# Designs tried in a protein design chat: VHH binders against Type II restriction enzyme MwoI (mwoIR). Part 14

Target 1, 363 residues: Type II restriction enzyme MwoI (mwoIR), of Methanothermobacter wolfeii (Methanobacterium wolfei) (o59646)
Amino acid sequence: MKNPKFTENQKEIEKEEFEFLQKLNFIIKESLELFNTNLKNSMKFINYITLPIIMASIESKSFNPFSEIIEKHIAFILNSKMNSLGYKFLPLGYSSDLTYENDNSIIHIDIKTANLENPSDFKDTVPLGINQSSYPGVLDCKIRGKNIKADCKKIKVYPNIPTTYNNKLTITNALLFIYPDYKEIIDEIREDYIAIRELISINLKDILTPIEGSLEEFLNYKPSNEKKRLEPILDNIVRGYFIHDKLRHEFSENVEKDLEEFEKKIIGIAKKLKEREIKPVAILSISIPNGELAPHYDDEIVSGKSWGSSFRYHYKKSGNSVFKGLDNKASRAVFLHINKEYLPVLKKYFDPITVYELTEKRL

## First folded at step 4 (VHH)

Design k07 (from c10 with V96A Q111D H112Y; framework vhh_7mjh_2)
Fold by ESMFold2-Fast, scan of step 4:
Structure k07 (fold): chain B 363 residues (1-363), chain A 123 residues (1-123)
Amino acid sequence: as target 1 above (363 residues)
Amino acid sequence: EVQLVESGGGLVQPGGSLRLSCAASGFTFSKYAMSWVRQAPGKGLEWIGRIDTSGYTSYNPSLKSLVTISRDNSKNTLYLQMNSLRAEDTATYYCARTYTEIYTGDYTYFDYWGQGTTVTVSS
């Protein structure tokens, strides 16, 4: 069935979205090996994984260091491949992870990660901020409790990304990586992690600090907006926590012992984790109908969060999640990769999985 | 029986300071993270910040320089200190009991809310 209300311009937008999706599928399949987190070089593993994870976790108990690091690594890999697809990087300063243009459109890519043990993070929806799409809307909040005085069931969304820029319409793609649960890995290092946290917070609090701003620089790092590579930023964090031998000899005997124990425990964690390999369970691409397409997809496919600056896109809504203007049955949400070992688990949430495959029909 | 009661709102002059309180009852306050959320007239909900069971705070970047969240577990009370208030800070302020997934840390859920207290910044 065709939607008679779609203009030719709106059909061309969907066609551009679908063409991008096919190109993205190609590069993701070529790059699967690069998304593994097993690093053979021990110093590279310490710089990239171990110390940034520990330092970030100390700043906030609610912070997920694996999600943060994996998202930045994915962004770095994708940025290295986008030029081969005919896309030029655009440093527009929006909060979307990656922004590119071609002759027809401006593309925003928002990288998402989800833990397989938290199905609510991937089975039906993806979270989006007002800075990650050009979607306009008024949304129902997901608010719990009957004791709130105000009726807060509606929120207003004010997108920061314009629907048109230099006469090119913007499109948004959410790229979702589902990973196995890493609670087991955290459990294995818990005692050493606690000891390190205590050493930093109690014994070494006035001595051991990262280079000022380096952790904030890392947390705000976006490969598409940066003039330098991730490695120098991580090196600055690591170097800030390791004092040269000559400086250690200027401290009391107890401080020297605490610094030596700190370094020993960091290396111990790195050794425990060096052979761990975290591979994606699945990679899902979601083409978000924003801009001029949003009104054709508004019905029941968007809901709010408890604060007014974000919403969730419900990509599984049948009839609303198909490319309506293309006269085919291709879904806007499709699997680019599935690890067959996890197929029985995925079928609990995505049955039938074939609904989420790219069609072989060429446009 | 879970109850959250905000207080301390009222009329404040621009540039002034104000401290809001949230009295909690019906649950073990010390075992839960708590958040502040506001809603300006005609606008959506805006998250201000959170404090966890260990006293660590996280703030909305737009508001970090203007607010401080603290708690007193002996009094079952949550606080929001606001400084340099402007007309745009006029809103109803809510406290909420929060739950955050410890391994992911990406999602915060609000299961109980107070009735709200109104702050009006006007001369």
Scores: ipSAE 0.000, ipTM 0.195, lowest interface PAE 13.3, mean pLDDT 68

Design k08 (from c10 with T100R T104S Y107S; framework vhh_7mjh_2)
Fold by ESMFold2-Fast, scan of step 4:
Structure k08 (fold): chain B 363 residues (1-363), chain A 123 residues (1-123)
Amino acid sequence: as target 1 above (363 residues)
Amino acid sequence: EVQLVESGGGLVQPGGSLRLSCAASGFTFSKYAMSWVRQAPGKGLEWIGRIDTSGYTSYNPSLKSLVTISRDNSKNTLYLQMNSLRAEDTATYYCVRTYREIYSGDSTYFQHWGQGTTVTVSS
């Protein structure tokens, strides 16, 4: 591509994208205390729904159950704030985490979480699905352990999300929350989980059998990468116990003691999680260009993700992280929040200028 | 065991039409988004389009006037209707499963591919 001239319409698109970035910055800073609050204060974060997710993550060997749970918590907080600013939730059925509209725009917010100990998830690129933005993507043709053909290359794909619909511009932000490693918490709850599994398999199997057949599935489950398969089973066991715990009073004293210990261990896991103070290391906003802007960006701005799961947007490449048509040369990838305690670690992965961008100036 | 078996390929004259089928087994077909991808001789892979669980379709803009993707959940079968075929449409066509119901929500992951079926457009 030769460098084409930026049209006035494309400059107007970038102005609207930048205006939303400023609104998002305001929302995040107003909500920062909620993201930094001890999860004990959020009764919805740890409940009978999230416990099976945590337990399934341990059993499936994923070892990081918090990514999805944190994403759901963030989504809940953001939804409340977006509604307060006049954005209406728009249930479109696309792969984007949150979609909203106002009178002028359709907004897609794709929530990402990254572990500070895994810098490949945040230091150079952000993964996006082709249904999460209006920008054309590419997919790697590699899939789990298989080559489709020896000469397989990247697949160019196009989104089903239009750049404009009924005079409403489509805007996409990837909102990345970087969190500390939670391995210590996982190790603490794993011991209680093992005790629960032993109680179920040895002492309580006959009593818990009536819970929708899930107990038999659980006892015969083998570890895999498929978290979703285990969650309904564990949800039926945990929720079924709390719903039907009255039945324990009809059994012998020894059985009642085993059921009481089972309940104590489940509550113990929930209490350990609620007592933890979870704070993000940093919050990074990445404004994905509207598809109309594609002619102005290098081909290398997008690449295929390993195993063909999605494409990657390279927000740190020269020229790719800026609003090209704006006079002030504002950045598309900016930190909305930095926890100063982690600044030395962040500086290992980010240019110091990038780390301080928009943190010195109130937008 | 997840299996995808394409059929319906063959020789067709320019301007003709073909319908490709993909028979799925070993999973709950109605719960997955499905895609078609092709590879012409000596060229890279080209995405044709996708159909999700609600029947919503998305196409490569270069091909959208030439193709229609549909599904029949009662028969566990995915279809690709192709019209106004040109010599450049000569390729091996693949049926691909994309998983919508994973925790990351990444519905673009190409988890399972079929063996492919060859379409040759010539006079």
Scores: ipSAE 0.000, ipTM 0.314, lowest interface PAE 14.9, mean pLDDT 69

Design k09 (from c10 with Y99S I102S Y103S; framework vhh_7mjh_2)
Fold by ESMFold2-Fast, scan of step 4:
Structure k09 (fold): chain B 363 residues (1-363), chain A 123 residues (1-123)
Amino acid sequence: as target 1 above (363 residues)
Amino acid sequence: EVQLVESGGGLVQPGGSLRLSCAASGFTFSKYAMSWVRQAPGKGLEWIGRIDTSGYTSYNPSLKSLVTISRDNSKNTLYLQMNSLRAEDTATYYCVRTSTESSTGDYTYFQHWGQGTTVTVSS
């Protein structure tokens, strides 16, 4: 199809972006209760899926060990709704979390979660990679206030996400879920988990029976690059304890009692979180205009410490902050949901707050 | 096989009333929340409202005074009553099966849409 409606016409792109925003708004509002996370429903899966993720987060000292679990939960719910709206899931090799197509468009959705106590992750920016946004294959950037344009055709440079594919327009959306801070609970988990891992480490001579080589040499081994080889093994032993009850019989009585107390503590924390329910504070949709990331780069719009990886996209500094080609000049960054309990704290970072409806509503 | 079949659309005079029906089959209707959605020609989707398994309704604030959603579980049928119809109510109306509130976190089933029924408001 070489019809003008499928070219890099900004009005047609904005029309498709706006239509997707309306569909996304419907999905989010209809599915709001499904985004409430309840650890009771997840406890049966901790033994199989979630424990390694929680352990990795505890070791890395991240603020939210549940972010990966929440993002996968959101992705699963969103995928079921998108399929019902006639979108076909595409397993393409992009860094976007979800990719879909319909008759007119290819949609890239990147799911983001942010902690309410880390406003740098939601107030003015959202982290993005170059390969998570489309561009036309022409270098068009502004560096140190100077405009630079170059035709990449002579090098045959292909965009990581093309602005069109098989005559369909490509659109990109960052869907940001802001959650309350659970740092105090995370810190409590860390202390208990570290203590259990230390206890397992001390008793490894009783847990492991050597088949070949020196167990003492293995336990005292420190690689030259300071990698800790025992941590993954200890993590696997703990995971095995929850997955395979029979592993408990290999432990000394004291180690078994401590692992039982750790399990009770995890269950207790999950019960506390279940009673509170992990609900989003707010859900923000950010429609990312084609060409605002490399090779179209503006150092006022994108910041970061390294190139070729994740950057901070300054969505409030974007020149395309509104859908200017449409009769309705709706914002590209709009709230689809706000938990009114958190409205006072959100107003510290957003003023005014615009909630997307057919007629935009300001709180 | 989940099926939703809308009916009751057609030509209506401005200021008139119309009742749409949605016949559900292939699933236990009483266990699911149901929604109505519309799409005007050349425009995006507009959510009208939802009715849960207990009969509680929630509506798009822009449409609340103009529409009423109800259900009859004995007939596996969902209804949309529309009053004081205007030209801007011209649209294709869709019946949608949604998640139940008693199944918070239960997302093992997909939502299903009907084929839609067209409503034209004109003389």
Scores: ipSAE 0.000, ipTM 0.142, lowest interface PAE 19.3, mean pLDDT 67

Design k10 (framework vhh_7mjh_2)
Fold by ESMFold2-Fast, scan of step 4:
Structure k10 (fold): chain B 363 residues (1-363), chain A 118 residues (1-118)
Amino acid sequence: as target 1 above (363 residues)
Amino acid sequence: EVQLVESGGGLVQPGGSLRLSCAASGFTFSKYAMSWVRQAPGKGLEWIGRIDTSGYTSYNPSLKSLVTISRDNSKNTLYLQMNSLRAEDTATYYCARSGGDYTYFQHWGQGTTVTVSS
């Protein structure tokens, strides 16, 4: 059995991780009400991003269209609070959610969301993009070119975040927010969405002909890092509806009425979503050992995703450290918040549940 | 039809510099993140780096000090500037289009060969 190797700087890293955990816990507990996502405040560009994602998500059981909006809202709140604690934001050019510097370390915070109805995204693992971590991975090429199609090979990709920068240790924290299933919200908009799909499929397809790809491609995509892969295709669909004024003018009166109906349905969906507030079920802090996972790709500690080269960090299988006062022995993972209404379902995956406090508390 | 055509490869002496180009057609170039990948003779594929639609760049840390990726959206062209070339940089270099996630390559060019030799 392979156990994760600790770095030669293990004690220094654990000290910085623990110090950050204490400050993060303070921020989360003091600001918990601010992390109750008000969709009205978060849906500024629903017409350009969210609606195409909703159209894709209705046919995919695993796709949550609100996770990116929620992650951005969380990032905004965290950023304001980190600054008040003396952390300086670092624009290091990484594809990371948040990066900060203090006197001792560089701190990378990777914000993750998970749906309570998809336990594979939270009960044992946290999904990470290679560009959001210090760990290398393997890229899977999905090519149609002559030279490589038959011999498509996995590509080694190296992390963008170094383990040390300007003589300071880099620590990585995955901050995982578990949310209730959005099925109720999706159900509320389902009739409007079905009407939109029928307009697209039957009456509007000729207007959408120039758009790259097919709708079925998005419907089969997984949540998480594959959302970024969808963005340019989804943007082209949305823009196609609003840009082809010449085609609209040359079409029959029935096509114009269908476009007006489509716009009304989209506005209706946006209005319904803006009236919602979504609260987290639980918040987990997962301290990830930088650089230690490189030799364990596709090991029981790290596994790849079938599509894309993002990987899953198996935090319950990683026994790298246990902080003083924490009872979670499976990894450097600890609850910062738990909504007690969901305690019975959470206990199916976590028993006991250890919540980080100055004095240990078990639920 | 998506097409990517690499150019600028050839023989270069150790310590030299070279700039590769990738001409894109058949899609709206400015809407896609682009990557460079290489394959040395008898070795596996190695990711070099990526540039997204905003111009943000990400690099393989082992290559970061040696390469620069840039793009010119007005010319639908991706560039890879390489400096301080060594024999181990001998490889076929490919440009690739991601779908918004650099970890998934949808379309690849035919490649351009760089040979670093004295």
Scores: ipSAE 0.000, ipTM 0.254, lowest interface PAE 16.0, mean pLDDT 62

Design k11 (framework vhh_7mjh_2)
Fold by ESMFold2-Fast, scan of step 4:
Structure k11 (fold): chain B 363 residues (1-363), chain A 119 residues (1-119)
Amino acid sequence: as target 1 above (363 residues)
Amino acid sequence: EVQLVESGGGLVQPGGSLRLSCAASGFTFSKYAMSWVRQAPGKGLEWIGRIDTSGYTSYNPSLKSLVTISRDNSKNTLYLQMNSLRAEDTATYYCARDSSGEYLYFDYWGQGTTVTVSS
């Protein structure tokens, strides 16, 4: 009708996107036990690494404090698996969480975490910045009260990511991890965080910020004698973050009892995290169409509001979650994992639920 | 108290060139990406392009050959250079602040400046 037919080039784009989606789905599905083991081990044995991340998230007033932890664990596993398949990590992929390349493509993988209590973050959309894919977005400027005087409802915006880069096709995938409500854990940690602040009378954000400076200075830093009691914890903080001058002063001024209380509070937080097993409710894998495919998909499949909503990819909109140019009409959005305990809740938002199955071994 | 004020609009002949300016105040201009948006009479908004904090530019593919966006952080000013103007370029031109955060885009807009291309 009104919709144009797919060109041969556009069909090839969809074929390459579908082939990568299958490859990524295989990698994640095969690695699911390792993802869960990394989170469990982090909570049980290496909480020192995750505690600074959690505390920084609380300090920044983030609504999703575990997103940083999950991103780092997934990155670790993906780097290993992607490198084994001939993809090289690109450190300058600013608009995505992870960027890789091979001879034919530039791969952008965005990792998202959603709270099961916030279905708007997973049931038909995934948060996705306009500059995390090559697909153009629509910004709804219809608003009351903000400094917008334009009478139009919507504008089309184009991302900074090109559809091709150095003769390589841009492919974008989102991995969405849905977790049960972890508010109780965060509330318990927040109280201990406040107690630690009172003990050392400093802003913990200043001591938990990422390190800057010379590599040699970083590698040669040693704790003072006064910090020996907290050596395992402080070594992790120092190696990952600079200890602000005021904290060094506090430790030189503090009595032994204050160091003991600080250690007890940090150990208390680690113990509480260790006693909580964090498992995903579900994992969704979503292939976002390359911008060259825009004539064939809904104009608002990537959309946002100018006044306070992040851009979102609407993967269920008008059947646009399928590879329209392929004969098999395969889904662009599939579950890689479902926790059976939460199946009744998930069925409220998804019907039917399609789970990716491992049919063939591809390494 | 963020304020964006566009200027430089007016009447121009087909094939002519025009440079628009946007004076920013009430925020640290150098820390924000900026965009240009236009609205032709009776039509919707059309995004023209953007310049980020490093000076990297991106454009609407339909307009890329016709426009250049630049900025002068020392003067807190954004510019839009337009060349080879056509009657269909007649519109009200707005500058807008791009939120660099994960959440918001185009959080503040100017009042607009009108460009009329007459044949």
Scores: ipSAE 0.150, ipTM 0.621, lowest interface PAE 5.4, mean pLDDT 71

Design k12 (from c10 with Y107W; framework vhh_7mjh_2)
Fold by ESMFold2-Fast, scan of step 4:
Structure k12 (fold): chain B 363 residues (1-363), chain A 123 residues (1-123)
Amino acid sequence: as target 1 above (363 residues)
Amino acid sequence: EVQLVESGGGLVQPGGSLRLSCAASGFTFSKYAMSWVRQAPGKGLEWIGRIDTSGYTSYNPSLKSLVTISRDNSKNTLYLQMNSLRAEDTATYYCVRTYTEIYTGDWTYFQHWGQGTTVTVSS
């Protein structure tokens, strides 16, 4: 611990964390059914959220489309509820999944999913990106297309999330959704997903480019009037993408056929997901000690073989409260929901002393 | 084609101040977070700081109180204000666009670099 004495500002942050936790608990319990993965309006959902995620997953080789789809579905639902709690959406560039403000605080929410069959992703740590934290990270120094003789190595970068913003306190929360094994669902969409990858990499590579920039830019993307002149099928599919201007009016019959196949595969995935309802095993709220609280935690709370673009936050080490000087009223990790059917499995990984279920008596 | 052109480098006396500029072209400047990175002669790269699309900044703690990053989206220009310059601040300064995964928000790498401008602090 680098600073064992807490400022009034740090105590105020923990108070704001607790107040946010109470509001979050209300929203999760009130809207639990909405957090089940069910894509009844899958075409609309796919065009603006799911398709870009699938594209990113294919290109990154860090392939977990199911987790990414669920995370964005959760983010979309949560975003629809935040305004009712007095929070206003706030774009802060390349910040975490969701950023909001109220009169007192800026709230950063990072949505995490974990497979119950992979306990390394949930039992004592959560991955946290440098874009989501007040902790240092490391970035690759890749020089692209420039004649520079710089020594290209990994560079240590420092916190993306500020201690304060416009005189408001900074609060960071990770919402961790643990799901039962979803391998069967991945297998069901695998053929269509591979077909999409082949179409993008071979047939459509010169036509489709993902939107570059922030998630906010993607969510607020408006197709030009010229793109609306494309057939409805093409317009719906490419709303999340730039079509190369030189090619848009020179579509061959083969390109149109490939775009129709692309759409058919996307719809196929959506239909398969719509027929499935996936319920969380448990939902945890993890209050990450970012902002002004970060200096009170040493490197042992945050670990990783490499800090990279992400690291592991050891939420059980910070347990029920921040270090000495606070009144122990804020819980750093609590269950907002437990599916009682999975309680025996959860007890294998969670010590009730360090991670408690949030109930009326604990609010 | 993405182009970043730094300017404003040169000779400055210890304790002096200097403002660097970076003119961006070939992309929608207002939609990207930008960074400054420097390299002293014979040393590795050192990250100075970043400014996001909303104008929010973050800095290397070792340079706290010495630098300010700002941007003017109407001019497609990034700035680095440096104060209380030391001999150890002698370096080539680069304007850099950071590649960020849109869908995850994760910073991945420093993607597009300017050619650099040299700052020499000596009496």
Scores: ipSAE 0.226, ipTM 0.689, lowest interface PAE 4.3, mean pLDDT 67

Design k16 (from c10, 21 letters changed; framework vhh_7ubx_2)
Fold by ESMFold2-Fast, scan of step 4:
Structure k16 (fold): chain B 363 residues (1-363), chain A 123 residues (1-123)
Amino acid sequence: as target 1 above (363 residues)
Amino acid sequence: QVQLVESGGGLVQPGGSLRLSCAASGFTFSKYAMTWVRQAPGKGPEWIATIDTSGYTMRDDSTKGRFTISRDNAKNTLYLQMTSLKPEDTALYYCVRTYTEIYTGDYTYFQHRGPGTQVTVSS
């Protein structure tokens, strides 16, 4: 479907989506310094890096510790800023770890990181879970049977998150942080990260498993209109990993040695990262259309992966054009930040580059 | 109100030893992690060591073989045992109630500190 006339209600929906983009732009520009992980001479930096590493080590199956650490760091900063704008954290569905609500809307934010040397991760698509967008997905599936060759069929899938829920509009934004190739830093911390994961899974599991309340409280933390402090919960989690007081007198010499090694690895990683300048190359905001706008967008904005997995959403097609809003005035994918040093590299994939400003600027 | 008072500093020769003390009042000492920080003339503050409520310690690599942090919850007192002192250890040493602000990034960790105790290492 191309350029059918849209209703006044659909225009209002798109207007609300781009008004949220204005708020997101404000948050990102205000918080830009906080996304720099080079926080010198401060215990604060150790905690910002240490806690995400511990969490990633317990929960993740990934072999890329850097992206996991940075994504959790970004999430902590964004959560604070969203709350300051009157958004309440609201966990809805299986794929949405950053869902917020205000009086008018339910906001889904998907945080992504990409390496500048891996353009397939940032040049045209973003993966989103089934419950993170109200836009219908499509799945490719394989049918297998005794006398049936594997067939691929496209299945249209409607998410459980409606376009409007309890009179609140569903808005979905993918927020992509592009970083330079930090292979040297990744290589330096990888061994320590793997050692931490091994210590947790093999040597320290009996110490970490009975952490009372703190990890569950953290994972289920929902900052509402109550201004609750997060730091006591985070401090208790860190304490639980370093000092399981209840069992300390029962620890063998081998367990104490493993705890000492665990601490050394965590502090070592934090120290290495503290001494580096880790800054994003660019920050790209991708506004996935509300499902009510689907009749005005090509079915090709979504492609299938597999049954029960995330969908890929295209924010631009072949060539360097990005999708425009229905009124043809705003882009669905815009840069909120660009490090000018990397502009020539980005122009290989985005030409022109659309930068968010009140009137949009094209570089 | 929170009050921290450091003592035990002074003039010492290279290779000497000193034990610093920090008397805490105005809060439940046993419920907080405590930190030692130093500031040399013309330099910014430098973290030395932190001890949590159970006695677990985190130390800077440059001093961990020479400095030991400890606490006595019954006396509301924090200690720093310093051995093999070097001229570069000359600084004002501060006792700090440790406060972490992970989610904002805008908060200073040295929320409550004492006036400091001067350590001078020279012959």
Scores: ipSAE 0.000, ipTM 0.100, lowest interface PAE 22.0, mean pLDDT 67

Design k17 (from c10, 24 letters changed; framework vhh_nb_b201)
Fold by ESMFold2-Fast, scan of step 4:
Structure k17 (fold): chain B 363 residues (1-363), chain A 123 residues (1-123)
Amino acid sequence: as target 1 above (363 residues)
Amino acid sequence: QVQLQESGGGLVQAGGSLRLSCAASGFTFSKYAMGWYRQAPGKEREFVATIDTSGYTYYADSVKGRFTISRDNAKNTVYLQMNSLKPEDTAVYYCVRTYTEIYTGDYTYFQHWGQGTQVTVSS
């Protein structure tokens, strides 16, 4: 049962979690321009290979079209900064996200991106793997397949990561980058992308991809359900282009002209995307409690909807957004960065907005 | 009372060096991280460097390789050695006690700041 009294050990755990939050804040503040610059630089490599992936992501409207690229760049920057603070990267961690250790702690950083138009991805919960946290989770069992507002029989799932290992405390932070609406990006390149699809499917189909069917797979790729097919599709397109480019002297003048037009349109789209500065609207840090703190937090703070579903951390459930054992009730869910231009939109979901700059502030 | 007193600021030519000192009193110095922030005219206050209780340091990218933060727990003093100074380093430099577990009120926490020391770098 929940006991509202914190032990001295539990208070020390919360203090160490809060100290890491302060270190993370300095890392993010100092590195903010690097995140923006690296994103621009990654877009310089947009070509006929990466463009269809980006366009398929835009067409799906299910996530930020640059989310995978952004997450990898964020991870690279954070890794450099964590090393500078004396944390050693732990490559044999179970998660693909960042895991580190020093003499006192084992740190798990879960990097997430969200689109401002999908508030369900940031306003109340964030996805969380139980392999990144020492906190126990629960799974809902749906009652007879119906979405009923009733108590479901719940299954408790214990994490395989201990709360403390070899005197090192487990600390978990979710780091969420919220990006603006991308509709203007879609509008800006839609016509050119359609023209490219028509050109390669009609005029250049037989010359760009020598492997049967691969061009059709490329044009109809769906990343949400078919992400595992990505590498074979890209490899086939690259080989098609490379082989046919070397045999270009055998092409008719009409084929050469169509290939030039294709290249010009790809370069045009890439240029439009490269000139677009993509900046985060906000960066939200969520300090997920160590499992030793479970008696003080909601039992469903880490939960999933059904067997086989992903877990989510519910940071806005009563009391879950604060360090309960600290006298000032410092925030576990706190903004490290806000673009003030988007403040009115953010206030629809966060009111007040708790921001950590030099002290905790409410906007 | 917690007190932070900066010294060592002044006027220096580009390419020169200055060493800032911050004398701390009124708390157990060795239990707190210490840092330096600066504020140039018309700009918001920005992070410069921090040093934690174990001696690990963190620097803003703009000062890496030029500035060095250090501490002397026996003297309750934190230092900022500034080399290869540039006109854009001109600012009021503030000493701060960071990573404090001392709090003041709901959803507020307290950090102590010094009064600041002016650094002016001429071209």
Scores: ipSAE 0.000, ipTM 0.142, lowest interface PAE 19.5, mean pLDDT 69

